# Designs tried in a protein design chat: VH-VL binders against q54fm4. Part 1

No score or structure here was measured in a lab: all are predicted.

Target 1, 189 residues: q54fm4
Amino acid sequence: MSTAPSPTITSPTQTSPVVINKSLICQDSTVSNGVQIAIGTVLHPRSSIIISEGAGPIIIGENNIIEELVQIVNKSPEPMIIGSNNLFEVGSYIECKSIGNGNVFEPKCKILKNTIIKDQCSIGAGCIVSEDKICENNTIIAQTQNSQIQTTSTLPYDHHSSIHMTHLELLHKSIPLFHTIKKTPILEK
Unless a header shows other numbers, all headers, positions and changes below count from the first letter of the chain; antibody chains aren't numbered by Kabat.
ipSAE, averaged over its two directions, is called F for ESMFold2-Fast, E for ESMFold2 and O for OpenDDE. V2 adds 0.75 times the mean of E and O to 0.25 times the DockQ between the complexes of E and O.
[cut] marks letters that were taken out.

## First folded at step 1 (VH-VL)

Design r5
Fold by ESMFold2, look of step 2:
Structure r5 (fold): chain C 189 residues (1-189), chain A 122 residues (1-122), chain B 107 residues (1-107)
Amino acid sequence: as target 1 above (189 residues)
Amino acid sequence: EVQLLESGGGLVQPGGSLRLSCAVSGFTFSSYAMSWVRQAPGKGLEWVSAISGSGGSTYYADSVKGRFTISRDNSKNTLYLQMNSLRAEDTAVYFCAKDYEGWYSLYGMDVWGQGTLVTVSS
Amino acid sequence: EIVLTQSPATLSLSPGERATLSCRASQSVSSYLAWYQQKPGQAPRLLIYDASNRATGIPARFSGSGSGTDFTLTISSLEPEDFAVYYCQQYSDWPLTFGQGTKVEIK
């Protein structure tokens, strides 16, 4: 896995900066034994990360944002590997083989089994990535009328990481104010 | 019984290299972050480097960035520290340490090795 | 990086006395602070994690308190085996840092 960059920290002041040194896993989320979640990743309430019976582990990298009602499910005996800095928006369904870094999965999109999503992809709301598909770096899948289109972005998201990290910092500050947080990673019961 | 056993220390000239090893037993090595911490003679503790359970994320103190490389071989239950371009101020006892709980160093370090002495002297 | 300043540098006490050790952070570390004990020629021993939780096997005479920037380790009644150097360490942000130590010595 790639080196995880430190979150951007504002200069020291009287106010304490929000420091991202832990994952935040809300107590009312569902996480199977055998899931590993790296530093900075936030799992919102009512989301789930499920290892089906007989399936392999799920390994999730740093600084991911997993919103409400997202389902990440491994039904394969092979490990599922998810990288860093990904945004999984409300209600998306993920049954991939692997996901790289910096991807956005818009609401209620579906990523079906044995898919490989590389880096900096954007999967539009309600879009479906079919079984066994490989999405190369910078792939955009979106809906127009009754059609799903696939294109390659030529426009770099230079401050996409900055927006993501700002969002993550706010979540680390705000979520503990409103939700009970698991302190121990869920690896095995 | 959890054990951490460092090796690879010794006497080296400035600019030289050493590789430290830390053999682990008694826990699921791949599930825990590991750190190297050093202590110069008569001085306090200084954190040097950390690595995630998978080895995918590495962190370094500014004093060693670019010169030291932390790595692990989970199949051999061994943590490594490759030290290059050694300086006199790198002279210290080097400890390996296990994170108290979890994938990253989130709760301090509960199990420490005995340490191995590295001396950098002309 | 976050600087931890421990005081006093040396605390000279007799067995049975209360020891109070201070650790001050240059910026808030919330409760992400540990205390370690180190005796001569030995590796450090984790005493307290998350500012106030005793690690496994640590006697009740050791207690930690504080949050934010000011932290205290208290040894309610010193035993002969408690004369050692004590370090605080933060894990709120990278790089991880230790205080410079407080030596607790007999006399």
Scores: ipSAE 0.005, ipTM 0.474, lowest interface PAE 14.6, mean pLDDT 83
Fold by OpenDDE, look of step 5:
Structure r5 (fold): chain C 189 residues (1-189), chain A 122 residues (1-122), chain B 107 residues (1-107)
Amino acid sequence: as target 1 above (189 residues)
Amino acid sequence: EVQLLESGGGLVQPGGSLRLSCAVSGFTFSSYAMSWVRQAPGKGLEWVSAISGSGGSTYYADSVKGRFTISRDNSKNTLYLQMNSLRAEDTAVYFCAKDYEGWYSLYGMDVWGQGTLVTVSS
Amino acid sequence: EIVLTQSPATLSLSPGERATLSCRASQSVSSYLAWYQQKPGQAPRLLIYDASNRATGIPARFSGSGSGTDFTLTISSLEPEDFAVYYCQQYSDWPLTFGQGTKVEIK
């Protein structure tokens, strides 16, 4: 019984560094008119960025990762501002006034209206940030068996940044291979 | 109407410094990446530097890296190029160019200023 | 860096004729290629972006095609105002680079 040699799956080492020069918006994402999305930001399939009727614009910074089933909603007449290098994980709900930079929103967390999330915060899975709350820099909100707790991180920001960029690079390489990308709406001048 | 107006060009000695400005109007400045492109007399186009809409990302040609600094003030609708340690080969018309695509993406350059002449000579 | 080579260097044609300009990249730039027109003493003008999309206000006689490493700008019927220098530019990788240009001149 001649054991046929297992085909060596030569993973195409596409080693060519992909230059991040645009946003990646999957075709099956929902984005309202008036949403601004900066370069490098990735919208996964079935993500939603919605401006309610009469609400202000949503401005999203650079290099954000918005995963599947994420909902970002502005219901306020004021602009919603999201900074850069944030990770919104699957199923998170975001209805904030503003978000800074380098934050992580874990799966199915909820950020309720008029909240301010500053920089380098981590919102744990399933956690809820109440209305009108301000999360200062490096805030960690986590769910325990019995309660939601808040603490402050002492970890250097640099480590998180490197992982995030690596993740972004991977997404920019892989997503176009498997998903149809929306053409960036050319604002009719 | 979108307008770009460069200024700050002039005659400078080798080793000198200049700061170019590009005043913009007719669009939401912060929503677009911007570039500087130069053209030496009788030569082709050379990309010099780019900056994202937010200013969070900057890029430089190797020929100017470490000497030039691109920046922007979105509150003033102005793009800048600080040029230090100027060389004779930096002599060119410098164009300010707006990115075609909105929202901080590089998507070609749809609007150009008329340019400002920088002459580096002893 | 990605080198863009344009050909021919000079194209001599008469009004009404078809112009075909080539731009070749040293490596794949996908569809991230633009074409510009520059007249003497003027700033460049965007003609085509993403290899085949006509910029706003650009006449239909201008068209772009190609992907990867080989691109073409076509002017279906030259108008007197079309005699200029044409540049291709890639924005697939840093640094951004331009071709050396093709001069379209009147025969």
Scores: ipSAE 0.014, ipTM 0.605, lowest interface PAE 9.5, mean pLDDT 89

